VHH binders against q9xw16. Designs and how they scored, part 100

Target 1, 132 residues: q9xw16
Amino acid sequence: MSGWNAYIDTMTAAAPSIKRCAIVGAADGSVWARTEADNVFKASEEELKTFVALFNDVTQVPAKGADIEGVHYVVPRTEESLIFGKKENTGFFAVKTKSAVLIAVYEGPNEVAAQVRKAVESMQTYLNNAGY
Short names: E, the ipSAE of ESMFold2; O, the ipSAE of OpenDDE; V2, 0.75 times the mean of E and O plus 0.25 times the DockQ between their complexes.

## First folded at step 6 (VHH)

Design v15 (framework vhh_8ghr_2)
Fold by OpenDDE, second read of step 7:
Structure v15 (fold): chain B 132 residues (1-132), chain A 124 residues (1-124)
Amino acid sequence: as target 1 above (132 residues)
Amino acid sequence: EVQLVESGGGLVQPGGSLRLSCAASGFTFSSSYAIGWVRRAPGKGEELVARIYGSGGYTSYADSVKGRFTISADISKNTAYLQMNSLRVEDTAVYYCARGYPPIPPTSGYFDYWGQGTLVTVSS
C-alpha cells in the first residue's frame, strides 16, 4: 500500500463524518491516495485536474461553484489554500499544500463541518512542514 | 542534550487504564518535531502506536489502538502523554517515547532520539 493511504486513514479517523477522501497532486490532479471499498472516492482524473486548477484563482470559485464526483457544490467563500462547498446535508473541504490537494467529502449537519475542516487543515499543516 | 524520559508504566488488568508520560528536554515541542510512542512487544517487533505533531494540532494512531489510546502534549511542561484506555493483554509491551520529524509517515518510525522505555503489562 502507498504511504499516502496512511494519511487518508488519519483524516477519516479524525472526522467520522468524512465519507470519502483523496490526496491528489496539486499540479495535475493525479490521485496519490483515496478512500476505497464502500467509500470509494469516485472523482475522475479529468475532474480532479479541473478541480485542482481552481486553486490558481480561488476568487472566481464562489461565482461558479465546484464539482466533485459529478456533484455540484455551492462555494460560499474561499481562502488562498482552502476551498469548501456545500450541498444540502453534504459538503467538502479541499486544502492545498505545497504539492498536494487534500479533499474530504462529508455528510451531516453544519455542525460536523468544523471537525472535517480541522482534520484536513491539520493534515495540511503536517504535510506542508514535511515539504509536501 | 536531547533527552526523553518515559514514566507511568506498570501492571494493569484488562479493561484498565494507564497514562504514560514523556518528559522532553534539550528541545521544545514545536512544529519542527513529532513525538511518537513506539511499543515493543515480546516477539512482535516495533509498532508505532501514536504520534503527535507540533504543539498537538495533528495526531495519528495505529489501527490497533484507535479509539482506546489518546496522545497529547503539554507545551508548558514540554511533556507528551499517552492515555491508554480499555487495555488489552496484547497491549503488553515496553513503550518508548521518541522524537521524529514531519516527513515521517504516521505508520512509519524514524526517530533520532528515544527514551529508555516504560513497561506496560496487561494481565488478569
Scores: ipSAE 0.022, ipTM 0.275, lowest interface PAE 6.8, mean pLDDT 89
Fold by ESMFold2-Fast, scan of step 6:
Structure v15 (fold): chain B 132 residues (1-132), chain A 124 residues (1-124)
Amino acid sequence: as target 1 above (132 residues)
Amino acid sequence: EVQLVESGGGLVQPGGSLRLSCAASGFTFSSSYAIGWVRRAPGKGEELVARIYGSGGYTSYADSVKGRFTISADISKNTAYLQMNSLRVEDTAVYYCARGYPPIPPTSGYFDYWGQGTLVTVSS
């Protein structure tokens, strides 16, 4: 495994409602680490390349939504370095750092969303401070 | 197969300069990796003297070498460099090139592959 798998483990330990997640390159969507086995993050290279490009102008995202693992999510609003959405009982949070995008897909009611957001934002802060 | 191969070490007088090279194979320099230069002097522990990471733009240096050493990378050649100026006798060490990641508690997942090292001797 790559050393980035330790970061996946840290996020999933902090928010057990995360079902699948990945750390990808902000420039190209290349996968640095992802959840595996029963929790495999299934997004294609083409989908991830398209997804990370959304961070070039997050203000356009609510008009188009976002696709993750072949699922189209409604994105009600965005923040400068945060894209999130929900579809039925599934949701996601994606945050951009200097060189990475962290994507966490969760399942559950709205009360778990806050814990997932906190976990990905904490990792975002950590990686930005580490120069990533 | 991941390999890092250092070159450019040697004997130099105090005040002199050397440029070390680190040629990588089995992976490409990208925003997913940091490349660091770590030195170990005889009878001493390891010191991270310089690193470069991200889109190839961010660098950091140990206080002991700041202003004297410069790290850079040539992505097209998959090679990192350490330009060492105003060398001092206390810079004498084996210099290792290493592939790394940010440190994370509680793990030590900082560097996972290391070169064999190149000796730099600063002596009159």
Scores: ipSAE 0.276, ipTM 0.602, lowest interface PAE 3.3, mean pLDDT 87

Design v16 (framework vhh_8ghr_2)
Fold by ESMFold2-Fast, scan of step 6:
Structure v16 (fold): chain B 132 residues (1-132), chain A 124 residues (1-124)
Amino acid sequence: as target 1 above (132 residues)
Amino acid sequence: EVQLVESGGGLVQPGGSLRLSCAASGFTFSRSYAIGWVRRAPGKGEELVARISGSGGYTSYADSVKGRFTISADISKNTAYLQMNSLRVEDTAVYYCARGYPPIPSTSYYFDYWGQGTLVTVSS
């Protein structure tokens, strides 16, 4: 059956190195689904509202970085509809669709980061095509 | 206490029009949900006739109703509509409003809450 948690399951199956992830509303940062239990995505509603607003002008993000789950990440660069960051051995990829923002937090080397990016971008394409 | 309440059904002659309404309570129309209209003729299976994603985004229709039916949503009223034009006797069915999610690749649509249904009878 397919609630929004099924999309979390799809992304984590495609990239098992995703530690935590969420699907949130692009307009308000409201949580549609997130990883739970031992790998619960911990960002507050206020933090997510601030985070999704970064997509209004991604060119300004590298100068100040981004905060996810109370952790400050260095954002080396952005692309249209993509923000990604690093902090030591951890990182995240966040992509914007028509109505959602997908956020995946991972830990590991560059090979892991590439797999995670591919998984979130694939889901971004799917949701855009579905009108989300 | 999530509820979907349909209204607007009734008896209409072939070629006529009806507009069905689906009032939602217990949740807010947001882009996280899809709203679908599913019909079932007496003694027959279900057919998904129309869907709208979230707050008036993507729409889709069954081939049997394409060009005749239009689905829409009024987010400020938390209400979805199905405008039915050029009605045919084979459109006679109970019409259900349902809350759902986009289909996962390789699966059909999933709906978790359903209205009580409203009867549409098309006959002379």
Scores: ipSAE 0.016, ipTM 0.384, lowest interface PAE 6.5, mean pLDDT 84

Design v2 (framework vhh_8ghr_2)
Fold by ESMFold2-Fast, scan of step 6:
Structure v2 (fold): chain B 132 residues (1-132), chain A 124 residues (1-124)
Amino acid sequence: as target 1 above (132 residues)
Amino acid sequence: EVQLVESGGGLVQPGGSLRLSCAASGFTFSYSYAIGWVRRAPGKGEELVARISGSGGYTSYADSVKGRFTISADISKNTAYLQMNSLRVEDTAVYYCARGYPPIPPTSYYFDYWGQGTLVTVSS
């Protein structure tokens, strides 16, 4: 797990507006790494298992939304291997790789959202190319 | 506690085959971690010869061994293998099993746990 923390650090350095994030297993939602301390990512094991299962059919997600850290987000649309949601001034981006799901929670306007999405998608591309 | 224990090294003639095993405890091969086989020959630096990702089963090989070596994992036994065919005298080295992560640029690839190493000698 400690080795995967370096990937958390890389994403948060690229997009400082990421408030909390995690890297979890795509098959089971097991936590590989997450932000800690003042920025602790608080999703439960059960919630993450439910969340990663959404990637089995992303087209169903806009109708029901998604829950992260006990917060219900409206999901306006999905793309292949991407789920994103909004709630007031907060939002998230979640992307699936071959083996992992990267989840980043942020706060801020559309400019901030674009920066966070770029950071998460860059890491998604990198991990896919590394066989993850 | 994370441990990697290697077995299967020995003396073999050129053209022969050996199968190395790497038994892991304290973590699961089925997700998050990569397993690599790294060798060190006398007078040479370390060479990553093969790797496999835990859950995805993706494999990669050094050009020096591509087509001759095969890395695999038995998830039920939490054991990784290196099947070495068509062995050459230049394959003589100590072979290490290591748990790793993909590199993050600009950092180099890194391993956080290593096996004890097993000696493979290829000679007539």
Scores: ipSAE 0.142, ipTM 0.498, lowest interface PAE 4.7, mean pLDDT 85

Design v3 (framework vhh_8ghr_2; at its last look DockQ between E and O 0.77; V2 from the best seeds 0.00; counts 0 for: pae E 7.2 > 2, SAP .739 > .668)
Fold by OpenDDE, look of step 8:
Parts: sequence; C-alpha cells; structure tokens
Structure v3 (fold): chain B 132 residues (1-132), chain A 124 residues (1-124)
Amino acid sequence: as target 1 above (132 residues)
Amino acid sequence: EVQLVESGGGLVQPGGSLRLSCAASGFTFSDSYAIGWVRRAPGKGEELVARISGSGGYTSYADSVKGRFTISADISKNTAYLQMNSLRVEDTAVYYCARGYPPIPPTSYYFDYWGQGTLVTVSS
C-alpha cells in the first residue's frame, strides 16, 4: 500500500458520503493512492490524464462537463483549483494542489456535498502547506 | 524491493562540512514521495533534519539546522543529499535517510522505508 492511503482514509473519514477517492499526480494523472476493496476507484490512466488536464483551463469545463470512472458529470461551475460535478444523487469534488489532484466521488443528497468539499479542501490546504 | 543506502558519514571537526548521500532503489523519485533525513543522537529522540518533496520542488528544515544544512536530490541518479556545513558537536548523530510523505498530524513526519543510517561524529 502507498503511504498516500493515509490521506485517502483521512478524507473518507471526514466525509462518510465519499464512496471512492483518489490522489493523483497533477502533471500526468498517475495514481498515487485510491480507495480499494468494495469501493475501488476505477478511473483509467487515460481518463485521469485527461481529467487533470482540465485544470489547465477550468473555465471551459462547465461547457463540456467531466468524466470520471466512465461517468459523465455536469459541471455547474469551476474555481481556479476546484472542479466539481453532479449526476443525480452522485457527484465529485476535485481539487488541485501544487503537485496533486484530489478526487472524491460521493453519493447522497445535495446536502452532503458541503461536507465532501470541506474534506477535500482541507486536505488541499494541508498538502499545499506541506509543499505538495 | 525498496532500499535506501546512506553514505558519507564520518568524523569531522566543529565548523567542518560533510555531505551525506542517500541512494534509493526500488522506486523512482517523484512528487509522489518525500525524502527525509532523520537523525538520532545518543540519549535523544528522533529529529527530522530536512525533507524534500518529490522532484525537489519543496524543502524544509529543522530550526536547529536552518542556514547550515541543505537537502537536495538528483532525480537522474535517484539520490538525495544532505550538505552539512558549519557542523557542531550537537550535530553528532546517526543520520537516516527515509522515504516518506507529507506529515500526518500529530506526527511531524511519515516515513515507510529507512536506510541503515550513517554515523556523523563532530568532535575536536
């Protein structure tokens, strides 16, 4: 197991509605850690490469949406280092740090989204402060 | 198999300099890892001396060594270094190289693999 799994565990513990989670390299989408077992994060390498590239110009993402794990999400809006999407009772939050992209896929009513966002943004801040 | 092998330790006089090397194998230096130098002095606990992230984009130092020690990495050689200048008697310790990750509170560091260590003795 990767040591980055500890950070996955931290995010999932902070937001129980997170079903799958991954930490990937911002440069190439390489997987540093992901949820496993019954909650395997299943995005392909090629998909993640495409996904992390969205952060190169987040302003264009709402027009085309984003795909994660073969699922297409509507992206209502973006921020400089934040992309989030929705699909029915599911969604995702993705935040970019200096070196990584944190992706959390959640399931539940819209009300759970705030907790998920907080979890990933907290980790984002933590990692940024640590130089990542 | 992940391995870290330190070298460069030895005896040096106060005010002297020493350069430690950490040759890594079984993994490639990248932003997915951090490399740290941790020292253990006799009768003292562990101290994280310096840490470098991934490909060298970020470095941090213990207050006790700031301005004197420099951590660096050569990605092409998969080797990390610790340049130690203005050495003091209190710098005497076994210095370990370790592969790690950003700190996880309350722990100040998080490492999963360690080298065997190299002894640095600063004495007049």
Scores: ipSAE 0.454, ipTM 0.744, lowest interface PAE 1.2, mean pLDDT 93
Fold by ESMFold2, look of step 8:
Structure v3 (fold): chain B 132 residues (1-132), chain A 124 residues (1-124)
Amino acid sequence: as target 1 above (132 residues)
Amino acid sequence: EVQLVESGGGLVQPGGSLRLSCAASGFTFSDSYAIGWVRRAPGKGEELVARISGSGGYTSYADSVKGRFTISADISKNTAYLQMNSLRVEDTAVYYCARGYPPIPPTSYYFDYWGQGTLVTVSS
């Protein structure tokens, strides 16, 4: 495994219901890695800069929701380092590490959402412990 | 192109000190990378001696050098350093600077670019 792309592969393998995901810089939204090819994560860097800034005050996010890949999600739940977004039968989990934001977009019921959350939080913990 | 250039090696007596430098070009130190110092003694395998996150927020050391070696980074100069104190004859090796990433599960390290190495010889 090479570079940050290996971490994309690890997350998608841990929760196959993840349809698209990315690892982006927490300070500026720069893309470190993302799903590609037939499952391209298509958020622009301009959009990602706005998205990662939501972590500067997660308490304001439920009132306005979140946009990613040109899609608006309602945000029923946030925690200090986690944003959960939902639209119809799709959703996302985003978690912040010391240096990055991990974003996973998924489809499916509550059982799927729990697996996706566990996959991204496990990676969050791993990267934080490694200094990232 | 990505380059890592080590300097600061040489001959030193036991108990002495050296400071190694690793000048990077072709990329900027950032939180997406780690810089490691790896050494190869004559006839021996590789040992990861020290690692620092590109932002400088996390360091780790091999047990064999803890308390004697210190890794640091100067982001404004795009340069990492290895301060080696209380040197011993068994620290004799070629020291390489390498660019890496967080450990990949299962916990193995990955380095994608390496310098040419700088020789450190510790002898009387």
Scores: ipSAE 0.013, ipTM 0.360, lowest interface PAE 7.2, mean pLDDT 85
Fold by ESMFold2-Fast, scan of step 6:
Structure v3 (fold): chain B 132 residues (1-132), chain A 124 residues (1-124)
Amino acid sequence: as target 1 above (132 residues)
Amino acid sequence: EVQLVESGGGLVQPGGSLRLSCAASGFTFSDSYAIGWVRRAPGKGEELVARISGSGGYTSYADSVKGRFTISADISKNTAYLQMNSLRVEDTAVYYCARGYPPIPPTSYYFDYWGQGTLVTVSS
C-alpha cells in the first residue's frame, strides 16, 4: 500500500473509536489511503467525487445532508473546512486540507465524537503545515 | 513499474547554473505525492534539498540552498525540475529525485521510490 497508510494508522491510534476512515484527494475524491480488512472503508469513487465537491460550497450541505458508504447523514451545520454529520448511532467528521479530505466514520456517544474530531483536526493541521 | 529518471547533471564552474530534470513513469503526479531532491556528497550524509507537492504549489528548501535553487513541476509532462543558480563547490554531490509523502512522527515513511541519481560537480 501507499505511504499514506501511516496517516490512517496515526488517526486510528489517536481515536480507536474510528470504525472506518479514508484520505482522499480534494480535487477528485481519489483514494490515497483507507482502512482495510476488518474496517474497510467502502465508499465508491463516484460517491467520493460527489462528497469532496461539497467543500466547494459548504453552506449548501445542511439542506441536503451528505452520503458516505451509501448512508445518508444529517449535517446540522458546517464550518469553513469541516463537514460533520449524524445518522442514528453513527457519525462522521470530514475535514479539508489544501489537497486532501480526511473522512472518519465512528460509532458512539458525544464523548467518542469529540475524540474523533480532535484526531482528524490534528491531522488536518499537520497536513496543512506540510503543504497538503 | 514506478521509475524516476534524473538528467541534467554535469560539470559546472562556481557561480554557474544547472537545471536538473526528473521524469516520472509508472505513476502520475497528483496531490497524493511529493517530489523531493536529495543530495549526497562523498563522505557526507543525505540532505533533502527541495520538495514540491505533486500537483500543488507548496515548495520547501534546505537553508543551504534557499534563494539559489528553485523546484518546480510540470504535471502535463510528469516531470519535476531543480533549477540551481549561483552554484558553489559545496553543492557537488549526486542528486536524487524521490517520490514521497510528508514525514510523520514516529514513522519513517518519507520516500518510497528513488531515481538512480545524477552527478553534479562544481569545480574550476
Scores: ipSAE 0.208, ipTM 0.549, lowest interface PAE 4.4, mean pLDDT 86
OpenDDE, second read of step 7: ipSAE 0.404; ipTM 0.720
ESMFold2 (binder alone), look of step 8: mean pLDDT 80; pTM 0.810

Design v4 (framework vhh_8ghr_2; at its last look DockQ between E and O 0.76; V2 from the best seeds 0.00; counts 0 for: pae E 5.9 > 2, SAP .865 > .668)
Fold by OpenDDE, look of step 8:
Structure v4 (fold): chain B 132 residues (1-132), chain A 124 residues (1-124)
Amino acid sequence: as target 1 above (132 residues)
Amino acid sequence: EVQLVESGGGLVQPGGSLRLSCAASGFTFSSPYAIGWVRRAPGKGEELVARISGSGGYTSYADSVKGRFTISADISKNTAYLQMNSLRVEDTAVYYCARGYPPIPPTSYYFDYWGQGTLVTVSS
């Protein structure tokens, strides 16, 4: 197992509503770590490549939404290093670090979103400070 | 197969310099990994000396070697280096390079593959 799995575990522990999670390379969408077993993060390599490229111009993302694991999400708004989407009782938060994109897919009422965001942004800050 | 091979160790006088190399294979250094130099001195515990991110964009050092040691990497050669200047007797140790990841609390570092180590002896 990749040592990056520990970071997956940290995020999922911080936000139980996270169902699937992945850490991917910001440059190419390569998977560094992801949830496995019953909660396998299933985004394809090609999909992730496209997804991480969204961060090249986040201002355009709300107009077209974002796809993760074959699911299309509405993206209400974006920030410079943050893309989040919603679909019914599900959603995702994706944050970009210096070298990675952290993706967390969650399930639950809208109220759980804050905890998910906090989890991924905390990891974002931690990794950025560590040069990643 | 992941392999790390250290070289460059040897005997040097106090105040001298030495450059260690860590040749990595079986993975790309610029990938989501970090390389660390860890030393084990006789009768002492393990000490992380320096660490560099896979991209080479971030380095960190133990307080004991700050200002004297420099970690670097040549991604084209998939090799990391440890330039050791102003060496002291207390720097005597077996130096290992290891593949690792960003630090994660409560662990200060995490490495999954290690080289065989190279001996550095600082003595007058």
Scores: ipSAE 0.482, ipTM 0.774, lowest interface PAE 1.2, mean pLDDT 93
Fold by ESMFold2, look of step 8:
Structure v4 (fold): chain B 132 residues (1-132), chain A 124 residues (1-124)
Amino acid sequence: as target 1 above (132 residues)
Amino acid sequence: EVQLVESGGGLVQPGGSLRLSCAASGFTFSSPYAIGWVRRAPGKGEELVARISGSGGYTSYADSVKGRFTISADISKNTAYLQMNSLRVEDTAVYYCARGYPPIPPTSYYFDYWGQGTLVTVSS
């Protein structure tokens, strides 16, 4: 197991409905780790740079929505360090840490969303406490 | 080629001070990484004595050195430092710097590159 890949594995194990996820740099959207192989996270560098910049003012995001992996999501809710996006029976949670953004894309009914949120927020707390 | 090069070791009297440096090359000291200082006394096991995040926002210390040692980093020089004050004979060891990541429970930590070590001898 390499560096940041272990954190990807931890999140996907904690919430199996996560289909794709990534850890990216908050300043520039650079990919530190992502799901690979059969569940590759396919966002481009340019798309990720735009995406992480949404955290500069989360209050503006519900009016715009958010794009990731070439898919447009409505954003019904944001919090200081959290963006929740929905499209039909899929969605994402993204959370910001001191230096990273954690992105988890899931599939399934709304009942599964709470488990996904808990998985990413638990990792957010862990990384913040470790200086990341 | 990722390299870590320690310097600043030597012979000091008890109560003295040393400052160790860890110069990094082949990567930029940044938020994905952390730097740790690990020591090994001759014939003894390894002890992680200090760790600093790539952001510099998190430091941690072994109980044996807390209050006496300080880890810091200068990102612009790609260098981490270990200021060692109030040295004791028990601090005699080879000190290594290592590059790593935040630990994932239950694993304590993971380091992927290590320096060659610098010897610190504390004796009268």
Scores: ipSAE 0.055, ipTM 0.438, lowest interface PAE 5.9, mean pLDDT 86
Fold by ESMFold2-Fast, scan of step 6:
Structure v4 (fold): chain B 132 residues (1-132), chain A 124 residues (1-124)
Amino acid sequence: as target 1 above (132 residues)
Amino acid sequence: EVQLVESGGGLVQPGGSLRLSCAASGFTFSSPYAIGWVRRAPGKGEELVARISGSGGYTSYADSVKGRFTISADISKNTAYLQMNSLRVEDTAVYYCARGYPPIPPTSYYFDYWGQGTLVTVSS
């Protein structure tokens, strides 16, 4: 349990619809912090390494989708530092900073999705300004 | 076991220079961590004087030392440095190297492991 857990706590407090989330290294997908216990973020090291590599060319992602925690998500489009996807009433937002990728998995309708996106983008801005 | 060991402290005259070193073991200087130099002068509180991100892409300095101190890290040697130039009597303090994270407002900084400190005395 690292001091990065405080950043997980900040995001989940800002968007209570986040079911699971993690902060991982942008270069290798190494876990810096993740939700645990009843909200354990289950992605393997191998899956995360594959996932963060998607940010090397986000334009290819909508054609193939993305896998998180063994779940395949449809990715409708991407932005320079943002990948998001949906699977029924679940979804995720992943944003890249200078050295990290923030991943938040949520459950609920589009109204909660907007709140989750705002929380991860606020943290993205904060970490970029702090040099991460 | 995580350890940070400072060295390079000592007595120096005003206007002089000193380089502090911080050798880390039990973890590597990499993206998830920040390294900070925090000082404590007799009768004063703690002051974060310099910080470097684990990526090396960001450095920050207290106004009191800006332009005089430079923080750097040698990832291959797992060692951080604080180059102190144009030293003043008020720079006299125990200097600690600390492993940390980006601050979260209203917290000014967050560090979880600290070295034992090295004394810097600036005196004629």
Scores: ipSAE 0.164, ipTM 0.522, lowest interface PAE 4.6, mean pLDDT 86
OpenDDE, second read of step 7: ipSAE 0.458; ipTM 0.763
ESMFold2 (binder alone), look of step 8: mean pLDDT 79; pTM 0.807

Design v5 (framework vhh_8ghr_2)
Fold by ESMFold2-Fast, scan of step 6:
Structure v5 (fold): chain B 132 residues (1-132), chain A 124 residues (1-124)
Amino acid sequence: as target 1 above (132 residues)
Amino acid sequence: EVQLVESGGGLVQPGGSLRLSCAASGFTFSSLYAIGWVRRAPGKGEELVARISGSGGYTSYADSVKGRFTISADISKNTAYLQMNSLRVEDTAVYYCARGYPPIPPTSYYFDYWGQGTLVTVSS
């Protein structure tokens, strides 16, 4: 197995409200690692290619929203390297590093969103410092 | 199939230099991977001497070789290099090229494919 699965394990341990997550290539959306078994991340390759391209101009994203695993999310705001969205009791945080995009889908009330964001941003910082 | 093939080893006098090459096939150097040089002297364990991210953006070195060895990669040629300067008798070892991933404490570095190794002997 891919050694990138260790990063998935670290994020899900840090934020247990993460239902599904993945690490994908920033250039092409190719899956490097994802949650498996009961929590398998099910985004298509075409959807991921479209999703990572959103980071080329995050300012356009709030007008259109974002699609992950066939679910359309409302994106209220973006930051330079962060896209997040909400749909009912589900949400996601996605952050871009030099070479990767980390996507975490969570379920639960808004109070758990901060924990998920912290886990994803901590991993973003770590990977950027490691040259990824 | 994934292969890493080392070359450039040989006999050199103390204070001399060697450049090792690692030609990769069956995968492309990319941000997904790191390339490491790991050595093992007879009767000793593995030592990671140098690592470079597949994107080329990050390098790291063991304290034992810092300032003497330089790791680099030519992404277009899918080849990594280890330039070894000011060689010492204790640098004598088989040098392996390995494909790996970024480390996360406590997981440390992880390598999934290894080359066959190339012998470096530093002796007069």
Scores: ipSAE 0.014, ipTM 0.297, lowest interface PAE 6.9, mean pLDDT 84

